# VH-VL binders against Large ribosomal subunit protein uL6 (rpl6): the designs that were tried, part 4

Target 1, 180 residues: Large ribosomal subunit protein uL6 (rpl6), of Picrophilus torridus (q6l1b1)
Amino acid sequence: MIKWTEQAEIKLPDDVQATMENNELKIKGKLGEASRIFRDNYVKAYIEGSSVKIATSKNNKYTKGIVGTWYSETKLLIEGVTKGFEYHMKIDFTHFPMRVSVRGDKLIVENFLGEKSPRSAKIVDGCKVSVKGDRITINGIDKRKIGETAANIERATYIRHFDARVFQDGIFLLKGEVNE

## First folded at step 1 (VH-VL)

Design dB5 (framework fv_daxdilimab)
Fold by ESMFold2-Fast, scan of step 1:
Structure dB5 (fold): chain C 180 residues (1-180), chain A 122 residues (1-122), chain B 110 residues (1-110)
Amino acid sequence: as target 1 above (180 residues)
Amino acid sequence: QVQLQQSGAEVKKPGASVKVSCKASGYTFTDYGISWVRQAPGQGLEWMGWISAYNGNTNYAQKLQGRVTMTIDTSTSTAYMELRSLRSDDTAVYYCAKDYSEWLGTDYFDLWGRGTLVTVSS
Amino acid sequence: QSALTQPASVSGSPGQSITISCTGTSSDVGGYNYVSWYQQHPGKAPKLMIYDVSNRPSGVSNRFSGSKSGNTASLTISGLQAEDEADYYCSSYTSDYTLVFGGGTKVTVL
């Protein structure tokens, strides 16, 4: 018999539901459903009453690190399904005015550094991207997915042959995020 | 083994052109850019330009614009540097050098060819 | 001349520390943290010793260190050894999106 010791507890809000099946934690709230895979040999997450609990069968620095990660990820899932996340990005250009638009599941960048061929960035499922003037707004309930979308957009304007800091053209994440 | 193999020494007359080759082996050729750097006898290093092995995009030193052309042949993993309208002060050892990191252009090079001596005599 | 200014020669005794300066302008060394240093022994191709001002590639001795203050970058060799005798070149990215080298410094181990 494996002895499990409870290390952390996250209380669920009254309007949030959680399930733990096949190492996947699913959190459902008013804005939707988001999930994370929590798989480890010595750390487990489970639902008890109105809480998500994290327990370990082995106590060391590595399992403590995993507990901290799962605790933080669970809190972000709850925040996402109740309030949502909003990331802001800025379109910046010095030499060539770039044109940015959303087409389906892609953000399209035209005229980057005068290039004839458009660049594109995948918009991760569950994210909504809006372009207005020199601002790009990414909305979603899964912070990891909006972070991935922001990284995809920033990467689409990477200057492969030179350090991006030299040209200063690109689409960059603005410091801070707005939670509504 | 990882290496850049350069073509042999050349002797040219003023006004001629020279084309130096640089054959890569032991790494994925199309993942790294190639720079060309020359060194006149007893003098320092001079950067000539860079070419992407991925898409053939180039960036040349200002003073060599219009006289130099860099190309790649992905089927033979070979980079070329052609310098036209040769002058006596183009006499130098010409090196090819590989970018330190994959895909991204870098300002520093970890693998160098042994050099090709080009002598321009009047 | 060379775009970046280095002393023509520097000498030291085994075990001593020596420093080589590399002075540019605000359009190269002073404007960016993209300075590299190369070691060249007679008849050989250059070897990368330092990149991005102070970073060492794997395999380069901890005796080599780089720094920068304003328009001047420096390479310091501590615990000087006979095999350190070589020419050393600094290099910097420029505001013209090109690379420039210093004139080179001959290090002599007495």
Scores: ipSAE 0.000, ipTM 0.450, lowest interface PAE 18.5, mean pLDDT 83

Design dB6 (framework fv_daxdilimab)
Fold by ESMFold2-Fast, scan of step 1:
Structure dB6 (fold): chain C 180 residues (1-180), chain A 123 residues (1-123), chain B 110 residues (1-110)
Amino acid sequence: as target 1 above (180 residues)
Amino acid sequence: QVQLQQSGAEVKKPGASVKVSCKASGYTFTDYGISWVRQAPGQGLEWMGWISAYNGNTNYAQKLQGRVTMTIDTSTSTAYMELRSLRSDDTAVYYCARGTEYYDLWSGDFDLWGRGTLVTVSS
Amino acid sequence: QSALTQPASVSGSPGQSITISCTGTSSDVGGYNYVSWYQQHPGKAPKLMIYDVSNRPSGVSNRFSGSKSGNTASLTISGLQAEDEADYYCSSYTSDYTLVFGGGTKVTVL
């Protein structure tokens, strides 16, 4: 028999529901539903009463690290479905005026460094992207999906050059500017 | 003392196989996994794969899939790594390292390393 | 080529602070908080300096710190000392249940 020791507890707000099945934690709130896969041989997450609990079968510093990560991820899921997240990015160019627009599930960058072919970035399902002036705003309830969308956008303008310092064109996440 | 003791240097011909051992002491062997990392002379680190000392599950780097086998012997607290069909570009120092195991997820934090085993492949 | 991009070399004078970057993708550094940093002196096995992005093992100087922003992790060494001259490697867990290392950065203390 495996002996599990409770390491963490996250109380659910009254208007939030949680379910756990097949190692997937699903959190539902007023803004929607978001989920994470929490799979580990020595750490488990489960629902008990009005709480999400995290327990370990082996007690060492590394399993405690996983507990900390899942605790933080669970709190982010709750915040996402109750308040939502907003990421801000800035458009910078030096020599070529790039044009940034949203078309369907993609952000399109035209005239990047004078390139004839447009670059594109996948907007992850569940994210809303808007462009206004030199700012891009990404909204959603799943912080990981927003982060993935931001990373996709930054990669679309990544300069693959030995002396990248000469070219500072790109789309960058604004430091410290996440509205929740 | 907490340590990983590796077998001695090997010299092999192309096409041969080599089997390196890594004996753990000073901790509960089954609480950790063992990763194998190699380093060619003057080059960087390359991860080869890991094995759970708890259940023997393995995961190998795709480049080495089919040529590498990792095993454990819990009665002697020893991990083994066998590399087959050796080529000259397999010449490297081979390290075993103790790491975190997360059941199909791991951080790869290696807080204890063996001293390394030099394997030279020459014709 | 290495899966994670590090500068080939970084140099500084004693007492200064230096930073080493480690850039990956959303399928490794950007997707997981499982970034480690290793120090390797010539002829020796690597030594773990940072794990899980920013945590220091017992016995590692508080002059070493780690952070991550998006797809880029960073190792900062403050109060640079001669003994810090070594090769530094980052590593990250990937979405394929594998591990990748950076190409390594040679730190020289001028």
Scores: ipSAE 0.000, ipTM 0.437, lowest interface PAE 22.1, mean pLDDT 83

Design dB7 (framework fv_daxdilimab)
Fold by ESMFold2-Fast, scan of step 1:
Structure dB7 (fold): chain C 180 residues (1-180), chain A 125 residues (1-125), chain B 110 residues (1-110)
Amino acid sequence: as target 1 above (180 residues)
Amino acid sequence: QVQLQQSGAEVKKPGASVKVSCKASGYTFTDYGISWVRQAPGQGLEWMGWISAYNGNTNYAQKLQGRVTMTIDTSTSTAYMELRSLRSDDTAVYYCARESGIEYYFGSDTYFDLWGRGTLVTVSS
Amino acid sequence: QSALTQPASVSGSPGQSITISCTGTSSDVGGYNYVSWYQQHPGKAPKLMIYDVSNRPSGVSNRFSGSKSGNTASLTISGLQAEDEADYYCSSYTSDYTLVFGGGTKVTVL
């Protein structure tokens, strides 16, 4: 006997399929399938006709925040499976040219600050990483996984020492809109 | 015209050393890497190693480590490959080749868009 | 001792299509999108035909195309012509930051 009030509706494109099972929204499109777990005691997402709907059983500031988050995440899932996402990163160095390569599920950085031991970054499953010159491109259908991959790459080239004349070499995410 | 000009044919005895030159023209020498690739008579291509014309950093094929040295002279836009302790199975045509047009030699572009005409090195006893 | 496996020879008639395979491992062809193909006529230096799996340099005929599936890259020559008779080599980047070549394939135009 719980009364649910519809708060938001996201219309699915004709070439996109959605399923909701065990609190997991799965969206399938021409580029693949991506999913998110939408679990909350007072907010639910469900499929009705050709739309994903979000409803609440208690209307307050907390549930409105969750509705906004799930609405945005659902739109990103649809965009990912129809258009995909692309992030660009820049390789930057001062004195030692870095050698960057991709091996299976890892990005390998050698000669970072002249270090003999290579550094590595995990490429999250579902992401394609390409290196060309001083540019790294990360492609995928899941924006969170692309963001995680970019963070892993930045972390692999992180310099901890901030005092007097430390090199600021690294691999950095570029500001810019490739998505939307 | 963009080109790589190699030194002439060499005949050497086993145990000797050979130094092959590769002079670049028509492009900015320091913007590209130079690889060395050899081909024994009637056999396939074998990659020997790479040198950055930007900073002189090298990367050699493991089986040639300790016998090969690659160097550059930026004042003459020339790359050199020296192979020591020559054996009869080192008889081959030696090519220099320009590694794709990357500005900083990150090892991400690994193809050869320009080749020298080759230098025949014969090692005979 | 080539690291990448190619057929020793492939033949076709003028106007037909032929495909040359290049098989490696997950540490070279399967791990990277850095596969290139070279054409070599007798007595001449190799010529770049394909780079980064499927890209053509300017001046290379669109009859040449490249692709990759898993650990195997392929070069396809459509509309086969007498001038295509040559040796073809694939090359790939490796997990050791080196390059390796295939054993080469002799293409014969019947």
Scores: ipSAE 0.000, ipTM 0.447, lowest interface PAE 18.2, mean pLDDT 82

Design dB8 (framework fv_daxdilimab)
Fold by ESMFold2-Fast, scan of step 1:
Structure dB8 (fold): chain C 180 residues (1-180), chain A 126 residues (1-126), chain B 110 residues (1-110)
Amino acid sequence: as target 1 above (180 residues)
Amino acid sequence: QVQLQQSGAEVKKPGASVKVSCKASGYTFTDYGISWVRQAPGQGLEWMGWISAYNGNTNYAQKLQGRVTMTIDTSTSTAYMELRSLRSDDTAVYYCARDTYEVTYDSGYTVYFDLWGRGTLVTVSS
Amino acid sequence: QSALTQPASVSGSPGQSITISCTGTSSDVGGYNYVSWYQQHPGKAPKLMIYDVSNRPSGVSNRFSGSKSGNTASLTISGLQAEDEADYYCSSYTSDYTLVFGGGTKVTVL
């Protein structure tokens, strides 16, 4: 018989629903639905009443770390579906003005360092990207997907260290979150 | 109609600084960059650097690094180029030129100078 | 020092065709399609004749054409006329994110 000891509890807001199926926690709120896979041999997450609970079958450094991670990720899922997240990025260039636009599921960067071929960055599903002047705004309910989209955009304009370039052209994260 | 008007000729002593102006008219100033190109008497063209009229970012030729500063004044659509610690070999005609950025149907942007100022002669003599 | 090599002088008679070469390296002319050509008459500012290797701006005669092979770009002037007598400069984008000019070619119409 495996004994599970409750280690953490996250109370769900009245307008938020949670389901647990196939080791996947799905949180649904007014802005949409987001999910995470919570799978481990010694840690489990489950729904009880109006709370998400995290329990362990062993209480050690390893399981304590996982409980902390799942607790934090559950909090972020709830925040995302109720308030959402907003990341800001800045377009910087030195010699060649970049043209940045959104076309379908990609952000297109033209004239990066005078290059003829445009660069592109994949916009992860669930994210909305807007460009206005020198600012790029990424909105979404899943912080991981917003972070991935921002990383894709930064990577598309990254200048490689191996070619000894001196320019600081690129698109850089100015991280901002919609809070209270 | 579209033009770049430069300030008048200057005579400077070695060690002095000179500041040349370039006033744009007939186009949207912030849509383009301004490059500075100089030409010593009887010699060829030498690119000095570039400034964005959009955000003021600059890029200077390596040999002029530390001696040149480029600025813009968006309210007057004017670009400036200041060269410090003048030497006799800085005697030249200094041109400002509009950097063009154009998207072609089948390729990205291009870089070239489609509009030039008439030039400013700077003479450095003791 | 000019980064790009041009012949110092080229001459021809009216109606002939002349070609001016502009030789660089794989880090400028050979590496990018950002080659431009400028015409300069004595005492005047340069005028753009060709951009992006082979494109002509509005108002430039179709007698002027540009091309590139490897590390060498070329400007060809067909049907040479007296008013073509001028200095011609090539320029190219470089891998250092700068722009460089050739030393210039004096075209003489005999």
Scores: ipSAE 0.000, ipTM 0.463, lowest interface PAE 15.9, mean pLDDT 83

Design dB9 (framework fv_daxdilimab)
Fold by ESMFold2-Fast, scan of step 1:
Structure dB9 (fold): chain C 180 residues (1-180), chain A 125 residues (1-125), chain B 110 residues (1-110)
Amino acid sequence: as target 1 above (180 residues)
Amino acid sequence: QVQLQQSGAEVKKPGASVKVSCKASGYTFTDYGISWVRQAPGQGLEWMGWISAYNGNTNYAQKLQGRVTMTIDTSTSTAYMELRSLRSDDTAVYYCARSLDEYSFGYDTWYFDLWGRGTLVTVSS
Amino acid sequence: QSALTQPASVSGSPGQSITISCTGTSSDVGGYNYVSWYQQHPGKAPKLMIYDVSNRPSGVSNRFSGSKSGNTASLTISGLQAEDEADYYCSSYTSDYTLVFGGGTKVTVL
């Protein structure tokens, strides 16, 4: 009895496969598999032929917003599994040379502002972090997980209980996302 | 109910180690850091160190460096403080206390709005 | 010795105002606006009364106020009441990335 109206269609490239189970869209390509949960009472995503389609049972401002979000997220999943994403971060220090290394699922920062306790940042599952000189590169197929990893790294070097005007030490995102 | 529940009193001999627990409830454990503060009988408060429940980073008082270890278990929302090579002057009530460690605010706080009830540790021969 | 200097005791009569000083150096009280004050009744855990020099938590009487000048922070209790009889401790963040407490002040309500 519910009438669904198609609002958006995303064509899948020939080298990409999609499945929809339990409100989870899984996209598989040459670089791997990534997924997103698309759950809503008035918006649904489904696979038809070689396309991901998004439909609504009510057409209003709320559902239009969700359609736009799911459309963008689906395109990012396709891009991730075909080309991947790369974020760049810069290591900046003024008074204490910061030492950055990767150990297991953590990025370790030693000697931040001369602290004796190392700081750590969790590397989200599916991300590869590389440190080279003053640059950190985060690679992965899931843009959200790369963003979370970058945020974790940036947070690990936040200046706490000190005047930030005096100390600019930290690890900062350069907005250098590269997917070519 | 927001609370920090500490383990019971301990009696130890000099040279032994003690491990005190502090179980958090009623709030998001990882939004706060936990400090340990001790108080010898009839004496004042002494800060021992701090641990982030978010990333596990620790910062210890210089005089206790090498004798104290602080850890967290996020699955049980519990913080631990282990003090080794106990001396008679380590006899004290040991408190855990929380301070806000909120990424979205861009800063930490260095004041304690919630305290455990304390754990008496007696070191005697 | 405690890192921050407080008077050992201060006394007053009900309704009076009393002030407790907390003196440090430019590396703690003088260098940062991270001074807090705690009230402790016998056998109880400390209770936060003032944070960040002059801010009161919800539920703390406006009779309690905090201030700082140079290397000295002060806690003032106006309209002194019997329930205010307790030990009071100041604390401050330090340039060593640590926290220190004052020696404590016993407030007696006469």
Scores: ipSAE 0.000, ipTM 0.442, lowest interface PAE 21.8, mean pLDDT 84

Design iA1 (framework fv_ifinatamab)
Fold by ESMFold2-Fast, scan of step 1:
Structure iA1 (fold): chain C 180 residues (1-180), chain A 121 residues (1-121), chain B 106 residues (1-106)
Amino acid sequence: as target 1 above (180 residues)
Amino acid sequence: QVQLVQSGAEVKKPGSSVKVSCKASGYTFTSYYMHWVRQAPGQGLEWMGYINPSGGSTKYNEKFKGRVTITADESTSTAYMELSSLRSEDTAVYYCARESGDTYLPYFDYWGQGTLVTVSS
Amino acid sequence: EIVLTQSPATLSLSPGERATLSCRASQSVSYMHWYQQKPGQAPRPLIYDASNRATGIPARFSGSGSGTDFTLTISSLEPEDFAVYYCQQRSNWPPTFGQGTKVEIK
């Protein structure tokens, strides 16, 4: 016999449906469906009436931290399926004008630091990416997927010091004169 | 644009009940949770409970459970908080506050002006 | 319930000085909200989700922190900033507030 104590309750809007199956909370609204896996031995989320409830079998600082996280994630799922999310990113360069475009499920960056080979970033399924001037806009209903897409784009333009390309840009030996 | 206007000050005897109103305007009343928070003179803020005006579901702080009742009237966009079996310790300013809709974790984005309830013999 | 402890209880400072206010939770919370209250007025939202400035709040106000330790900073006090400041958590039931930090004129 496990005693569960209710810690949090999230009331669902009338036009939003929730299901809880195999530790996965699925929220469906007018803009689509989004889900999160809520798996823990001492914290559970369940549907009761028109509410999502979160309960604990052990009350300590760690389980209450998880309750807070699941509460905020549930609110984000509801907001996503009713309003959606929009993220903005800025294209910035100092020495070489980079060219950014969307091709299929990838964002392509050309001429980064004068590199001949394009760089690419995966656009996570469910996200729409658009580029206009120096702004990149990411739209979707799942905030985590939007965040992942933004992280992918940032990683694609990561700069490493002491890379061979940085050396080739800054220093040239046109004809070796052997120093003895 | 958003406004929460509360009823006027009350003076009550111990053992009686008080019902404070909070009239909302400038937004869709049923789309936001309404909370009630009190503050004793010179003291901090204490959460009492909330209502979802869509459907009328409520949640109360255990400290007040059995004495507090929160209701909402959609036709007048008004929330109510009734506190029974009043004691001198219930002397406080009572606030209604709207829960935000556009944040990762909701905060209280608009507050009523407060209603002073004095409990004295 | 989560207990929020604010420190110091009182900060006596002059206009132009930097104010740093602490809020410590008895257990980890996802985010922290901050409110400003002047005598005779309702609380006013300042910072939400630890670091986001609420509508109309000047840039001199900033928030930071995670887990159990959160900070509200006022980079250069203006006369209008002398007030009581409350932190609040809403991620765990019931929502709770700190006891407040009074920022007063020295």
Scores: ipSAE 0.000, ipTM 0.453, lowest interface PAE 18.0, mean pLDDT 82

Design iA2 (from iA1 with heavy chain E99D S100L G101Y T103F Y104W L105S P106G; framework fv_ifinatamab)
Fold by ESMFold2-Fast, scan of step 1:
Formats: C-alpha cells, structure tokens, sequence
Structure iA2 (fold): chain C 180 residues (1-180), chain A 121 residues (1-121), chain B 106 residues (1-106)
C-alpha cells in the first residue's frame, strides 16, 4: 500500500465537468473540452466529489514542483473552457510589405522579405487565427495550444542569416493576453 | 474549384440508421474542419458535430445522445455522418460544411448541396 | 445552450431601402456570424466575427455589435438580397443559430 498525501485541491465550477482516465485529465465546459496528461511515479491527480485533487507519495523539491505545475495547468484548463484565451501578435516589416492570411490550418505569409515562395505556420487544432491590418489574434480554449501556434507563427518569419538590425520583419507576440 | 458533393436523398424507416457522405475536392482535405448541420423542413439550422480529418478528432452536439457518428476517409477526401435510431423528427436536409477554423470560432465558408433524409414508415 | 433571438421575424422592404437585422444572445458571446439562405439552397456565408465580410460579399453588407447584441445592415437593398438571414454563435458549446429573419419584397 502506497501512502498518498493530498497536496492540492482545485474546486470545479458548477458548469464544469472533469474526468480522469489513463493519466489524462479532461475538462469540459461551455466553450468545449481540453485535456492534459498528468503522469508521474510520485504524483497523482484524481477526481473526488466536485474537485480535482493532487497527491504525492514522496515529499521533496521534485514533487512540489510537479504539484505546482499540475495545479496551475488544471486552473488554466478550467479558465479556458469557461472564458477562453486570446493572444495578440503584431506584423512588422521595414522593407517589404508582407501579406498574411489564414488558409485552413495554416497561416500563410506572402512576400516575406520579397521572397517568391510563401511561408506557412501550422495553426494547432483548437485555435482560431484572424488577421486584421497589422494585428493577428489567436483564440482558443487551450493556452498551451495557443502558445504553440504563436511560436509556430514567430518561427515562420525567423531570419537566420541576416543582421536583425537591418531586417526586423516578422510576426511577434504582444505583451499580455486577454480572457474572452 | 472548391466543391463539397453529398450523397443523394434517402427514405428511412423509424429505428434504422442513415449514413450521408460528403466528398471534398479542390483543396487539401486535412487542412479544414468539416461540420454537419441539419435543417428540418421550414425550420432553422441545427449544428450536429464536426471532425478534423487530420487525426480524426470529433465533437458532437449532446442533443443527439450518442446517435451521431462523424468519420472521415483521407484517402478518398470524404466525410461521413451516420445517424442511428432514426425518428420522424430527424426528417431534415443534412449539410456538410467546411470550416476555416475550429468550431470554437470562425465560420463555414463552403457548404455541400444538402441531402434530404425522410424518416417515415 | 445559448439561445439566439433574431428580430424582426420578417422585414418587408423595397429595393433601395436600408435593412437592419438584429440578433440577441441569451448571454455574452465573443463571435457572431451571419449567413444568407435562399429557398432550395445551402446557406451562404456573409459576415464572420461580427464585422468581417466573407469572400465575394458586397460592401453594402456590414455587421456590428458585441456582447449580447449584434446587427447586420444592408445599406441599400438589391433584388438579389431578398432572402432569409441567420446569425450563428460558436463561442459557447454547442454552436447555435438564430431562428432567421426573412427579408421580403414589399
């Protein structure tokens, strides 16, 4: 028998449901469903009553870190399925006007530094990307997927062998994010 | 160029199942979500569910109580919607629609022509 | 689920007149889309995310609003604009449609 000590509790809002199966926490709310895999030898997450609980079988710096991570991830899953997240990015160019559009699950960048071939960035499933003027908005219920989409977009306009002071063209994340 | 072509009209008995197809062409099938929406005669639109053909993930309207199943065959660029335990209230035109974005946001930019499913004894 | 209520149910107008269609949500939504449907046809996308025109949609169509109250405006009706218009929200599960507003010739 392993002795588990409860370390954290996250109470679920009345209109949010949670399930735990195969070490995957699934949270369902008004805006949809999002999940995270919570697997560790010394830390477990489980559903009890109307709460998600996190327990440890060993108490040390390692397990405390994981408890904190799973606690914050669970909070973000709840926030995402109830309010959603919104990231903002800015289109910057100094020499060539780049054209940005969304086609299916990709953001397409045309005329980047005058290049003939368009660049593309994968829009992660569950994210909606919209372009208005020099602003790009990424909406979704899963903060990690939004972050991955933003990173993909930034990477698509990365300049490897150019002096960044001469060429500052790209798409960059603006400070802050807003819950919707 | 972009086309969504659906299977033909069907007449079904109560309690049976119907499977409607939607063949996509003119774009990369796995790059767009596919939704199913129905419309009863003289009534408004009702969302049923979606599939992401890349990976096959689905979301369904809870109203259909596990009666709806949406699938996709990437090799033929065809999406399917199967509705079981049919009732007279299921008589409707069923549409497939391509979604530029996830069901959480965005819009349905191309629609199939619709498939009339009539449920009668 | 979020209920979308469109008003009026029917608008009887003449070509050249301005049409204003309303869509009210039972609770705040982040996204509202509009579709046009003619008898025997599939819905046609018109406006998305409250105010953006879909591809090929003429400038006379415009959308506005936020929160619970959204509006579709047709600045000067053309003969081909007489149709049923539906609003749709997708910010809350499940996605829902309004009951429709019929714009008919007077």
Amino acid sequence: as target 1 above (180 residues)
Amino acid sequence: QVQLVQSGAEVKKPGSSVKVSCKASGYTFTSYYMHWVRQAPGQGLEWMGYINPSGGSTKYNEKFKGRVTITADESTSTAYMELSSLRSEDTAVYYCARDLYDFWSGYFDYWGQGTLVTVSS
Amino acid sequence: EIVLTQSPATLSLSPGERATLSCRASQSVSYMHWYQQKPGQAPRPLIYDASNRATGIPARFSGSGSGTDFTLTISSLEPEDFAVYYCQQRSNWPPTFGQGTKVEIK
Scores: ipSAE 0.000, ipTM 0.431, lowest interface PAE 18.2, mean pLDDT 82

Design iA3 (from iA1 with heavy chain S100A G101Y D102G T103D P106G; framework fv_ifinatamab)
Fold by ESMFold2-Fast, scan of step 1:
Structure iA3 (fold): chain C 180 residues (1-180), chain A 121 residues (1-121), chain B 106 residues (1-106)
Amino acid sequence: as target 1 above (180 residues)
Amino acid sequence: QVQLVQSGAEVKKPGSSVKVSCKASGYTFTSYYMHWVRQAPGQGLEWMGYINPSGGSTKYNEKFKGRVTITADESTSTAYMELSSLRSEDTAVYYCAREAYGDYLGYFDYWGQGTLVTVSS
Amino acid sequence: EIVLTQSPATLSLSPGERATLSCRASQSVSYMHWYQQKPGQAPRPLIYDASNRATGIPARFSGSGSGTDFTLTISSLEPEDFAVYYCQQRSNWPPTFGQGTKVEIK
C-alpha cells in the first residue's frame, strides 16, 4: 500500500555478496564480512539484481539525508570487504618518552607525562593494531570499528590538567584510511 | 584509457527498427552500468534506459516502454540499444554513457561519440 | 518525474566575464551533476554531486547548491567555455536533465 520511490542504487562488484535480513545489510567479500543496521520508518534498503537500492516513502530533507548516509555506508562496507582500511597514528611526546605496546585486546601506554599508572585503550573486535617506532597502524574491514579504536587510543592520552600550549603529548590520527 | 565507440549513422523508414551499438574498452565492462541518452536536433538530453552488463538487468524510461530494448554482450564488451516502431520524432543523436561507480550516484563519466538516426520515408 | 528548470535560457557574455547558471528542481534532490556540450560533440562531464570538479576541469568552474536550487559558476569566461550547459539529477527515477543554458559570445 505504501508507495516507495527509488532514490539510490549501489552496484555490487562481481566478488561481493549482499544480504538483507532484519534491517541489517551484510556484505561479504574476499577480506571478510561487515554489516550495518539500516532501520528507518520512511527509508528502506533492499537488494535487487546485482545492486543495493535505497527507497523512500516520503521525500523531504530528512529522508534525503538518510539516503545519502546509507549510500555512503554501503560503499564503505563494499570497500572494506574488498580492499580493507588502514589508519595511521603518531606517538608524540615532549619530555616524557611514553612506551606503547599491544597486550591482548588493549593498547597500553606507559610513562604518559611521567605518570606511574599505565593508560589503556580498548582495541575493538575486528581491528588489528601494530606499533612500530613512533607509528601505530590500525587495520580492519569495518571503518567504524577502526575509527572507534583510533578514538579509544586518542582518549587514552587526553590531557586534562596541562595547557596545550605547554604540553602536546598524545597519540593522534595522522593519516586517514589507506586502501591496499 | 576508457573509450566508448558507437556504430555509424543510420537512415530508417517509419515503422522499422534501429539497433545502435556501443563498444567499451579500457575498463571492466561488467563493473559499470551503461545508459542510453538521446538528443533530437536543437533539443535537450532525454534519458532512455540502462543495462547492468553483469546479468543483463535493465530499466527503461516509461516514455519508451514497449519500444526500447537494451542488451549487452560481455564477450565483445558491447552494449546495444534497439528502438522499434520508428517515427519521424525519433530522429535524434543517440549516446551511450557509463555511470560512474563509487562516491557519486547517476553521474555519467564517459560518453560515446553519438550515433545520428534519421527517420524518413 | 523531477523537472529541472535552467535559467537563463541564453546568457550572452564577453570573455573575462563571470557566468552564473541556475538549475531549479521541482522537488528536493540529493545528487546534481553538470555537463558541457559544444556543437557536434557529446556532452562533457563538468561537475558531479553539486560541487566536485570532474577530472581535467579547470578551477574557474565551480558548482554549489542543495535541495532544489543549484548553481554553476564560471569565474572568468575563456573562449572555449561558450557552450550549452545541462544540469542532471538522479536522486529519483528516471534521471532527468534540464533544458540547457546556452552561454554565447556577446
Scores: ipSAE 0.000, ipTM 0.477, lowest interface PAE 14.9, mean pLDDT 85

